# VH-VL binders against o60147, part 319

Target 1, 175 residues: o60147
Amino acid sequence: MLEKNKYLYIFRHIQTNQVLLSQGNVLKKTALFQLPYPLQKPVAPNGMRPAKLRKDHWVPLLKVEFPNESMFQSVFMQLLNYRKYRSVQPLTSDLLKLPIPVRRRKIMRQEVPNTIADLADILNKEKFPENSVRLQLSDKSDSEYADWPPSVQIDSEEIKLSRGFREKTTVDEAR
Below, E stands for the ipSAE of ESMFold2; O stands for the ipSAE of OpenDDE; V2 stands for 0.75 times the mean of E and O plus 0.25 times the DockQ between their complexes.

## First folded at step 15 (VH-VL)

Design kn12 (framework fv_dargistotug; at its last look DockQ between E and O 0.50; V2 from the best seeds 0.00; counts 0 for: pae E 2.9 > 2)
Fold by OpenDDE, look of step 16:
Structure kn12 (fold): chain C 175 residues (1-175), chain A 118 residues (1-118), chain B 106 residues (1-106)
Amino acid sequence: as target 1 above (175 residues)
Amino acid sequence: QVQLVQSGSELKKPGASVKVSCKASGYTFRSYGMNWVRQAPGQGLEWMGWINTYTGEPTYAQGFTGRFVFSLDTSVSTAYLQISSLKAEDTAVYYCARGPYLSYFDYWGQGTLVTVSS
Amino acid sequence: DIQLTQSPSFLSASVGDRVTITCRASQDISSYLAWYQQKPGKAPKLLIYDASTLESGVPSRFSGSGSGTEFTLTISSLQPEDFATYYCQQDYEYPTFGGGTKVEIK
């Protein structure tokens, strides 16, 4: 039996550092709907949610391989929940003192470390088998944003980019 | 095994309301989104929207805003579709369908026929 | 919205025939396309997802191919139980379905 998708790709915006979760190595337009603040005619970094998906503006942050689809789906949904939760939290007094553009930039800058930390937190709670989750990062230093549970094996190789900033895989060549 | 069991057929008059249920079993309810798909008699499939079963957030497709409400009862792994102010054109089979986040639909309910007639 | 155009809308075939159904997208949807089979009075059944991945339990005579804007569903040897309506569905944007292809007995 063919296993369904068990790969999580996380992309970051090259300018804003916003983060998108993806079930595939090619971003879907629907991924933009993960961003909390839709604008009718936004262009990053002016808008929180771009009206259009510019694939060339998004690069892989990390790739996660899960033992099975169920684990992947669980973690994926939890990550979405964490993001939503943060988006509805009241802004701190310090942030409110900042001009809106500065505030937005500051918030966006935290999306990468927050997402990584969220992932680690979720995985810590899930208590998956040791070394059952494979984590590959585009930048190994990003792994330092979190303490990873024993279930996570960090790949020594970094994500290799192809045209459109997606990972080069044999599967991609077959498509 | 994964199963989606929907409530039975409904016959309603125009202006009335209907609530269709979709009970899920055989998997972790919150791990997959629940989609709703409409099929008018003799017509094709139309995606109505979906509800995030983890957060409870519904998203409605264009044309299915206002009178259509998605809801959940997570305690019994059940999704609901409520249609208010029913119209004759609402006559259709309504399917709930499990799917990964805004993706394809791997498991379907058996469908619920809603007939709106004077 | 992304439009999916299926062709043909109607197809007559015999048992054992090779059947090919095409689905054209109005824009590039990468490989985010699924195929469904629906029999009268029944819910659709997922056959293929991500353009070419066979759903578990689906006979190997079914296959999907394509990327970008052109996709095909192929039944290598049509069986009696394969007479049904087939739909393509994209999930690159909010889900939309093709118009369907009814495969009938010749």
Scores: ipSAE 0.851, ipTM 0.924, lowest interface PAE 0.6, mean pLDDT 92
Fold by ESMFold2-Fast, scan of step 15:
Structure kn12 (fold): chain C 175 residues (1-175), chain A 118 residues (1-118), chain B 106 residues (1-106)
Amino acid sequence: as target 1 above (175 residues)
Amino acid sequence: QVQLVQSGSELKKPGASVKVSCKASGYTFRSYGMNWVRQAPGQGLEWMGWINTYTGEPTYAQGFTGRFVFSLDTSVSTAYLQISSLKAEDTAVYYCARGPYLSYFDYWGQGTLVTVSS
Amino acid sequence: DIQLTQSPSFLSASVGDRVTITCRASQDISSYLAWYQQKPGKAPKLLIYDASTLESGVPSRFSGSGSGTEFTLTISSLQPEDFATYYCQQDYEYPTFGGGTKVEIK
């Protein structure tokens, strides 16, 4: 008997620090719809949305293990909602003073701390059992962007995968 | 345990409107997206779009903009599909289907046959 | 959009036969493919997701394999209740379905 997907895979862009959420260990093309700008039918005016998904430009940020599918789906949908909410907020006066390219870089760089803070906020509001949610980070210092509830256990080992969350197959082991 | 129950069949004339309901039970409604899938008589399955049950935001596939409206009543865990200005080509069984965000569909409603004829 | 081509469109088989259905994608979809069974007058039922993960409650005679652009659904020993139409579906982009494979009795 196989289990349903209970893992949230979080990726970051190697150049921009933008974040994408994934239900699987390989990014879908639809992940681009998560990018933090209201999109218009003709063209997105700000240029932050990539022209196409380039899988080699996205590396692991965080892997979250949930004890069941219901908890996973609840947290995942809430994270998507938080990201949408952030994308439609007015820019601060300080950001509006900056040239557009500088402004965009500053906004993009905040995606990692914002996503981690949002995840922690959701987990603090949920009534999950002690040590039931397992976090594995690529850089453990990123856990410092938030205060974690007792339901969270942070793995001592960091993710060392340089090309997404892909694992060896039996075919890869033979090579 | 998980159930999606749709409203009954509809017979409509061209130009009329129809509203199909899909009542969910047995799970947390807001945690899964609701998708709409159409099947014309003797044809295959066609994804129409989905609605985010957390935000209420619909997303329509390219062929389903304009006349098609997805909506929710979260208080009764019900999703709706409304089709305006009905055409004969809209004759089909319409399914609601539960899924994780833009993925596969693990539970389906029983389907609602909408027949458009003059 | 991503196009899915199923082969064959029609398959005639006997109880106990091994049945294989193929689904080919117009571009690389990694492992983001599901298989559904649909019986006449009924809603589709999920059999397999993520190319090879069997849905809870689905008999072990059903299996899925493949990645990238070529995928297969196998029924190891066809049962009377397995005569149905089978559809593949990708979720790498907005969902699309294959044209279906009707499996019927000889």
Scores: ipSAE 0.626, ipTM 0.830, lowest interface PAE 1.7, mean pLDDT 86
Fold by ESMFold2, look of step 16:
Structure kn12 (fold): chain C 175 residues (1-175), chain A 118 residues (1-118), chain B 106 residues (1-106)
Amino acid sequence: as target 1 above (175 residues)
Amino acid sequence: QVQLVQSGSELKKPGASVKVSCKASGYTFRSYGMNWVRQAPGQGLEWMGWINTYTGEPTYAQGFTGRFVFSLDTSVSTAYLQISSLKAEDTAVYYCARGPYLSYFDYWGQGTLVTVSS
Amino acid sequence: DIQLTQSPSFLSASVGDRVTITCRASQDISSYLAWYQQKPGKAPKLLIYDASTLESGVPSRFSGSGSGTEFTLTISSLQPEDFATYYCQQDYEYPTFGGGTKVEIK
């Protein structure tokens, strides 16, 4: 008998530092629909095809273990909402002064710190028991993008997997 | 304890509209997506799309982008499927099903038979 | 769209038989496959998710295996209540279902 999923997996793109949220330790193709750029028509048929998922371009950023599935699902949905909210917000005046290519690069580079800050903001607002949420990072210095509530225990060991969050397989080893 | 209760069967004439309800209970409504699945008589299961219960944003599968509308009333934990300009080929059982974000479906409504005939 | 092909479409079996049903995906879907049981006039019931994880309350005679493109559902000793139609479903991409396998009394 297995307990239903209570783990959040977050990946970053090795080149752009864009971020994807995942319910499992292997990215689904539909995770690509989380990316806000470029914006789509207001009402697209379901048929806008996501870009092919290049699993070797996405590496672990962090993993979170929640006390139970319900808490995980609540945080996951809130994080998706934060990303949607950012995608429709007017840009700051400082960003609007920049040339479009420079502006785009600056926005993409903020996805890692923004996601970490959003996660911490949600966890600070939720009523989770002390030390009940375990956070593991691939780079421990990334914890400095946010102030963490007492509910969060930051794992002293970094994530050591080279690709994805699962043990490598014969199929994935060459990718 | 998790339960999805759908509205009763409907008999409609071609060109009419129907609105199927799916009332959820026993869980946090906004934490799980709501999916719609169609099953025509004697046929298999067909995913119609889903609605993000936190944002209210619907997503429709190919073939369901015209006459089919998903909506929510979060104050009563209820999802709706509206089908306009009904055709005989719309005769089917319509299920609501919850699940994690774009995942498998762990709880299903009992189904609503919509019959379209002259 | 990812196409799932179930085989056989139909099988006859006796109580106590070992039954295997296969589901083949048109592309690699990792382990993102679920199995459902549907009895006449009833909603589908989740049996297995993530290819091999048994849903809570499902009898242990049900098991799932496979990854990539080939998956199986096995019923180790068929019981009278197991006569139903079985569907596979992938959730690697937007969900799609297999065509179903009807298991009938021989």
Scores: ipSAE 0.445, ipTM 0.797, lowest interface PAE 2.9, mean pLDDT 86
ESMFold2 (binder alone), look of step 16: mean pLDDT 94; pTM 0.957

Design kn13 (framework fv_dargistotug; at its last look DockQ between E and O 0.04; V2 from the best seeds 0.00; counts 0 for: pae E 14.3 > 2, grease 19 > 18.9, placed apart)
Fold by ESMFold2-Fast, scan of step 15:
Structure kn13 (fold): chain C 175 residues (1-175), chain A 121 residues (1-121), chain B 106 residues (1-106)
Amino acid sequence: as target 1 above (175 residues)
Amino acid sequence: QVQLVQSGSELKKPGASVKVSCKASGYTFRSYGMNWVRQAPGQGLEWMGWINTYTGEPTYAQGFTGRFVFSLDTSVSTAYLQISSLKAEDTAVYYCARGTSPYLSYGFDYWGQGTLVTVSS
Amino acid sequence: DIQLTQSPSFLSASVGDRVTITCRASQDISSYLAWYQQKPGKAPKLLIYDASTLESGVPSRFSGSGSGTEFTLTISSLQPEDFATYYCQQDYEYPTFGGGTKVEIK
């Protein structure tokens, strides 16, 4: 049986490389609240957020299985903190030379390598038991963006998707 | 132990304002979102919206904009619901309920005891 | 908004009976469905989340099944303390609740 808040799914946008965090293997509309920039127009009623999630534009980047909810919460919150920290740092002079739309696209494209590096850094700082964290990637080469601690077991099997973005893994099945 | 403790019942006249509090304890306040759910007498549950405890950003369900305000005081781990220009149809029990992250939920696992707000002349 | 339709709205059953409550969503919500029990004068209590995962401390006679648009809550052997109203709730989009099913034990 899957326990609550043991899994972190990370999705990327196929065009922008923007990243969304999810607790399940299907993205929820509320995940869009993680984004600093609207991906589509018009804006949602009352100016809150974009009106719809285009699921065909998001693909799984990676899946992390934690041994318990406490470790999931720690890592999830630290990823949010890293993302917030990055958003307030001064831009490089090279980026400042670019028109705003081009600059934003280049920054967004770095979200995938940045998120992977942040995840690895967090896991290296935490003193989790050896082989306690299971990592699955959609593209195994993405593991090369970082050095992983002994706590991480990288699954040799890449993430498999059924139609509608539901992941095909034994870990997601009721036991 | 995780607890959500709400303020006591309120009896108000139409046009008045009320502020309901929900004090959290036993967990890291900013790590779990706070939802507000209303239940009119003899009726079912109605989700009003939520406030992201990490960002402080409120989101209101359709029908709960304008008169309803969600806010936080993170220093005392308390969420607030304020209703202005009270109407008789606002008579209900108001619940706060915890999400499983600031952005995401697998159901609402802990609930406040509820605050009855009665609006009558 | 995603609409959830519960059936039946009311049922009367005997202790020991197997009770099934159905919740249907107006669109595919994957497994993002929870079930709650509410006793008179009390706050709702989470029974099941992610369609079929039992919340800690909930008796094993409660179970959930389904995915997509059709979901069921089953109580395998109804007990006197199960007198309550049961609600389904989706959080795939902005959360919405079903209309509730009142279970009366006679």
Scores: ipSAE 0.411, ipTM 0.788, lowest interface PAE 3.2, mean pLDDT 84
Fold by OpenDDE, look of step 16:
Structure kn13 (fold): chain C 175 residues (1-175), chain A 121 residues (1-121), chain B 106 residues (1-106)
Amino acid sequence: as target 1 above (175 residues)
Amino acid sequence: QVQLVQSGSELKKPGASVKVSCKASGYTFRSYGMNWVRQAPGQGLEWMGWINTYTGEPTYAQGFTGRFVFSLDTSVSTAYLQISSLKAEDTAVYYCARGTSPYLSYGFDYWGQGTLVTVSS
Amino acid sequence: DIQLTQSPSFLSASVGDRVTITCRASQDISSYLAWYQQKPGKAPKLLIYDASTLESGVPSRFSGSGSGTEFTLTISSLQPEDFATYYCQQDYEYPTFGGGTKVEIK
């Protein structure tokens, strides 16, 4: 199996807490296509797809290293499916009682923990080999959002991505 | 092994329609997006757009809206490109190419053999 | 759209030669660049992805380098089967291709 496509980077928007999946340590503009189309092209705070990718508005959430592309692809697609599924679910009565801005904020706040929980759930179901998946978090406390299966090795070291997403390397430091 | 097999060459008159098929095998069809690339005779490669094989949602590049339609038959792991109101300038080889999705990178790793569409009066 | 400018458009070389093809992007595309080889009457073949990663099965004489806006495909020692047209392609945004570089026999 190919070793390419074995890295999953997850980013969150600093304002909306929207989540983007990325195979690279730099977000593509096309990554925004993961977010739903806005009705009237609202800005990111509206919880919809921003018109432009503002790199400075996104921060790394976690990095996952998979053993191979097949495992990555499986998890990646499942994550997207989980997200899509959630997005089409009817709003609860409790949420409907809230003003729209408050409701949107509440929903957006759940994207990060939901994504983490989804990831753990998917990995639990996949039953990958023990310690075959390496997980690095920007905030270690985020690991508490889920119970991780034995396949996941949580790295004690936090991910070192710059605000522009790029992982710090010796080459980057020389620039 | 991964294979993309396209339908045969087409000769059409202006105003006619053509539907090119791309049958995928050797992998999970719905796990990878399908791209379409056009190459006019003696010219370079031009990305036409892609279709999400899981959702069926097509995305068209600028210049390929209206007369170009991407579709799927997932039951047979086949993607389709339909061109209506054909013009002489549509004469080209059309390729389907597997891509994970626009959410991912790493190029188009597998290509169909191409389908020549010739539009001539 | 991001424009990719390849240079040269045509290159004459001999077997054994070191060949270098450049691809310049109109904006920073990080490492989201691929290189393809296309022979007449055939579909393009992926050679390099992520700017510098060699696709499986591709000879090691092929290498890619660069990031941001400047990229290079290098064939360390040109072989007879390497005479073809090469394209760079970015997918930082919607995919676009370079104009191509035809490597011909000198």
Scores: ipSAE 0.348, ipTM 0.807, lowest interface PAE 1.8, mean pLDDT 88
Fold by ESMFold2, look of step 16:
Order: sequence, then structure tokens, then C-alpha cells
Structure kn13 (fold): chain C 175 residues (1-175), chain A 121 residues (1-121), chain B 106 residues (1-106)
Amino acid sequence: as target 1 above (175 residues)
Amino acid sequence: QVQLVQSGSELKKPGASVKVSCKASGYTFRSYGMNWVRQAPGQGLEWMGWINTYTGEPTYAQGFTGRFVFSLDTSVSTAYLQISSLKAEDTAVYYCARGTSPYLSYGFDYWGQGTLVTVSS
Amino acid sequence: DIQLTQSPSFLSASVGDRVTITCRASQDISSYLAWYQQKPGKAPKLLIYDASTLESGVPSRFSGSGSGTEFTLTISSLQPEDFATYYCQQDYEYPTFGGGTKVEIK
């Protein structure tokens, strides 16, 4: 039996639309190692890996509820692998013609749709029971980036938090 | 170890052509763009453009369309700069320089030794 | 095109001096600025990229700072081998170079 559900939390950067994956509703500094660029300033307006995590710059993109830890770990690791695999693929000729920072920004703008598509691809390949995985989005139109398997139930309610997934304990328990 | 080795200096008359080679070694040639940079005697550096070593498609900076042609021979990991209808103003050192990695900008991290092209009658 | 203006064009300094070279961009280029050293008869050598990140093998006396439109290269204690011309280069769009700063050691 499942005693505690496990959540995948996905954040996007308010300026660059880069994506971070998290096991908790609060980002840890170690999540920054998911970003490909070297450490620079604490603020990463153009895709640089910041020296510090600025929690007010990362907002909810989506949350996924899994029935158990093993399902969560499988999907989480696959998502990280998809992102790494995507980062080493040959660039298109149109991208390679662009100045490097313009190219970088265009690639970063694709992180949200690409991450959503990767998640859906993973879930379509997994053999999860129907409606066993609950997906909640900050913007429900983002679900249109992918075709979802029967295992996924898309929550009718959007995530209403404007910054972070963190809620006060009393608010969370009352809802 | 990354190396870019360019062809030797050339002395040309106006109206002639020249082809400068840049042979790369120590890395996957088709994964990094190749840039061309000009430096006239006593002057600064001027980016001429680059060639996509994966597709072979060149991009020229404004002012370098026409007489300047970038090309590749990927079988020998070599980039070429061809200048036709040479003018005295083309007298310069021409450098090849490796672009950044596919997703990151880190400036031009490796440069050829330069090829002096002298145009004189 | 993004114009880079270097200041000064020429400077003369003694061994051990702290030297600062400024590069000003015609628009906000975030941190996409590199610094190169070029010695007479040699190709440029990358010193610093992304405004402040020191390239591998470059002495720690070199440092870069700035963002947006104004950037500096600092040599904390000038050495005899630092006689060279220094160029900034933006990589925000199609590359452009500053006009250079020639450093002469007396």
C-alpha cells in the first residue's frame, strides 16, 4: 500500500523560461547543476548558471503526483536523461547561423514545451494504471504540447501560486 | 589537443586570387563552427563571418559578401577562405578561429597562427 | 552592429602597477564579453569569457568585471610579459571587437 505520494515539481525561470526539476516544493541549490552554463552572477537573465539560487525567479510550471517513490524516481531520472541527450544533439542550420546569445535564448525558449513533451513521452512508455498519475499545470494550455496517456489525469485546477510551490502548512492542510 | 594550422604567407598581385587553408585537429571538426578574422597591418581585429562545419553553410559579415568565400573539406577537417579579385586593401593577416561549443558561448578559444596575404604590384 | 569602445587606446605602465582597461558597448550585452591578449606577431589569446570567467591557464592577476554596457579588464600586478594589445569582443550577436588597448611596459 501507498502511504505517501511522491511529487515531481517543475519550475521555470521568469526571465529565460529555463526549466528545473525538483523532488521538493522548494528548490535546492543543487538543482542549479541541471543548468548547462558555468557559474557567474546570482542572476541569470540570459541563461547563465547563477552562483546563487534566487527562489523568487523560479515559478511553478507543473506538478506531477505519483502513487509511489519508485515511479517518481524512474520518471525523474528519465527526464534528466532526456534533457542531457537533447543538449548534445546537432543544431539546425538556422540555429547555427544565429549569434550565440540569440541562439541560446531561442533554445531556452523551447525548454518548457520540450520538457512537457519529454514527460509525456516517458509516461506514454511507462505501464502505469489508468488515472494513477495526476498532472497539475500553472497554465492548462501547456498540456497542448503533448499527447497524454490514459495513466495521466490532468487536474482541472491550475496551480495558483505566483512564486514557488511553497504554501503555508495551514493553507495546504485546509485545501 | 586542439590545433588550427594555417597555410603559409602569400604575395599576390592585384586581380589575382588566394585560398587560405585552416586544418583542424584534436576535436570533432563538424561540431564547432569556424570563424574567419582579418587584421590589417597596424589595425584591430575584424570578424569576417563563419561557416557551419556541420552543414557547410557560410555566413558573411556585412561588407564581406561577394569576393570572399568560405568552404570546407570535412574529409581532412579543413576550412578554406578564398579571396578573388584581390585589392591592395586586402593586405592583412587572416586568422581562423574555432567557435564556441554547440550550446555555450566562451569566445574564440582556439586560433590559427594567421596567414599574411600581401597584395602589391 | 554592436559597437565596442575601448579606453584607453594606449597606456604606459610600470611593472607591478594595477592596470584597468574599459570596454563600453553600444547596447546591453548582458555578460557576453570576452577579452583577448595579442602579442606582436602572434594570434590573439582568449583571457576571459562571459565577462569575468578566467580561461584555463591564464594567470590569476587577470580579472574581468562588468555587465550590461560597461566592462573592465584588470591586471592586478603588471608583469613584463603582459606587454601586448588587449581586445574586448562581444558575443551577444554577430561578434564585434573593440579597437584595442596597447599596453607598453616601461
Scores: ipSAE 0.000, ipTM 0.481, lowest interface PAE 14.3, mean pLDDT 81
ESMFold2 (binder alone), look of step 16: mean pLDDT 92; pTM 0.948

Design kn14 (framework fv_dargistotug)
Fold by ESMFold2-Fast, scan of step 15:
Structure kn14 (fold): chain C 175 residues (1-175), chain A 121 residues (1-121), chain B 106 residues (1-106)
Amino acid sequence: as target 1 above (175 residues)
Amino acid sequence: QVQLVQSGSELKKPGASVKVSCKASGYTFRSYGMNWVRQAPGQGLEWMGWINTYTGEPTYAQGFTGRFVFSLDTSVSTAYLQISSLKAEDTAVYYCARGSTYYLSYGFDSWGQGTLVTVSS
Amino acid sequence: DIQLTQSPSFLSASVGDRVTITCRASQDISSYLAWYQQKPGKAPKLLIYDASTLESGVPSRFSGSGSGTEFTLTISSLQPEDFATYYCQQDYEYPTFGGGTKVEIK
């Protein structure tokens, strides 16, 4: 259909634990702009080689179902803003003393707990109806990174990583 | 385009000091870290550490604290390696190499030509 | 420190041969591995970064693969100018290099 969607799909990188947000059940290359350093090294002094999206390196983290597109858009935009805010904050002295590669690894490993905590914070600030927002996780223990408001219903069934989000019955209305 | 030009070879006696320079050109000096890599005669490559060209903060690998000092002169886009109290085992070719500051590992994509430091009595 | 073990340490091959060099890390380094070529008397030259991304200007006969702890550099159809020592290098932690693989053309 049209681009209106009530599902938020969150992916994590199998090696780095970095997180990407998607309006559809498959990642688009433009999702890489969510990363702090999305482009690969310069090909020339003033140019950058576009990064390739390795879809096989990204697995489902969680799926969020909203009752309507308006709530989806609000939460999605707020979550992107939280991620942008985190990316420009000053680093702690503990991180600053580490070489950039090691510092980068530590920061990336925190993206899963940070994203989950940010999602919960946004949902706690909104006054959504009870049990109106459904979370389905690949690893239910990841829900323990936050305290969830009454509006959230966590599915007992986990997402099977072998299928990703590409089950044939999955509705995909995002472009 | 991108060039790292190092100072010439040095022949020193044990106990002396040496200062190797690495002059960068063709890119924004403060946007890339500078690494130092050593290669003893007939041996492999050994990472010594790096200096953050934006902050001036050096980081040394385990074997290179004390006698080794990394510094910068940003006004002339030059990095320096100083070795004090030279020992025979310091005989090596010393390379400067440009490293990425990005989250993706780019390796060291530009290298100086190397400076041979020979320590002999 | 993360140790990188290269094998073989030395190989002799003919022009046109397919050459494979392996690099094993002492722990999981994801894809944070680069490959370098060093010719006698010269500085190393970056060939591959992020395990499999070919550096600009490097001939397409060079390729890298692997992730985690096992990595390979492959040279398809070896050329005379490929006589060199090859090094792997990680920067998942503080950078370390493998011991090198010397490739001699018969």
Scores: ipSAE 0.000, ipTM 0.489, lowest interface PAE 12.0, mean pLDDT 81

Design kn15 (framework fv_dargistotug)
Fold by ESMFold2-Fast, scan of step 15:
Structure kn15 (fold): chain C 175 residues (1-175), chain A 120 residues (1-120), chain B 106 residues (1-106)
Amino acid sequence: as target 1 above (175 residues)
Amino acid sequence: QVQLVQSGSELKKPGASVKVSCKASGYTFRSYGMNWVRQAPGQGLEWMGWINTYTGEPTYAQGFTGRFVFSLDTSVSTAYLQISSLKAEDTAVYYCAREGTYLSYGFDSWGQGTLVTVSS
Amino acid sequence: DIQLTQSPSFLSASVGDRVTITCRASQDISSYLAWYQQKPGKAPKLLIYDASTLESGVPSRFSGSGSGTEFTLTISSLQPEDFATYYCQQDYEYPTFGGGTKVEIK
């Protein structure tokens, strides 16, 4: 129904470790547009329709609660910009030595540590009040991918999803 | 290195129940979903459904709702298929199979299969 | 469900022959197709994924092609160990398998 504009949900793919960002606790098919070109199917990687989305393959990675909409929007947009920046960087020599399928799998598996590091970097650069940002992780050990600022309170609490998370609806389309 | 080892063959009477196990080794169990595939004697392969090994949530194909239950014991890296109220039509080899990376990488590792025979 | 139709259901060929198996999907599945080999009494073995990508350790005589609704598995020079049943499988939606093609070597 009503989107929660002060919550950021991040999901990871169970097998590939690819990451999707959501402004709510429901994945939409359009979230697949966040995935960079190298991780798309070889046939029409920038085509009109995104790759298949199976919601049963995605699990919550973390949830961030911001004190207001302005802070949420700032961090969300910056995180999207970080992801775009990473997608156009030259590949390291170590990655270039790998066969394409192996290279793609390695890049995909790095999305979780990269996203967490990027989130922490953004929050360290912003001047938010002490304990004003609540970070909930499905696995507390994932907090070790970064150093967090005093503005962040970390909880290892179960992330609650909407009742329609895994079902296709007009506002939440999946295949 | 990746291995899926299934429990031995079962001979059951109609109306009984059976529980097939699939023990995984050589990889991080929670990182790969587990699929179940059935093959009746002389017939082709039929996908029954899968279980999300991270959440424990099962998804069943249309023909396998009701009498079929997928479950996990993550402490021993084992997936289970339980069939209740067995019918003669359930006679088949049941396979567990690990999904590969992303949606299109097929099933890259399979158990050896468990023959379940239902006869009076 | 997406239906996959394989042809032929059965073929007999000599060692050294080029063998072609076709898989047709009831709707566009892009390149979300895999091919499996199943030998008598054994579990299936993945040969090809993403329509044309050869799985590690699979001999180069196997190749896959196609996209959309029409797909082909080719064995360029049939060997005695290729006696098996071959299946296509889509994962564009919930997985479904083709009916299988039994290849018998003369």
Scores: ipSAE 0.007, ipTM 0.523, lowest interface PAE 9.9, mean pLDDT 80

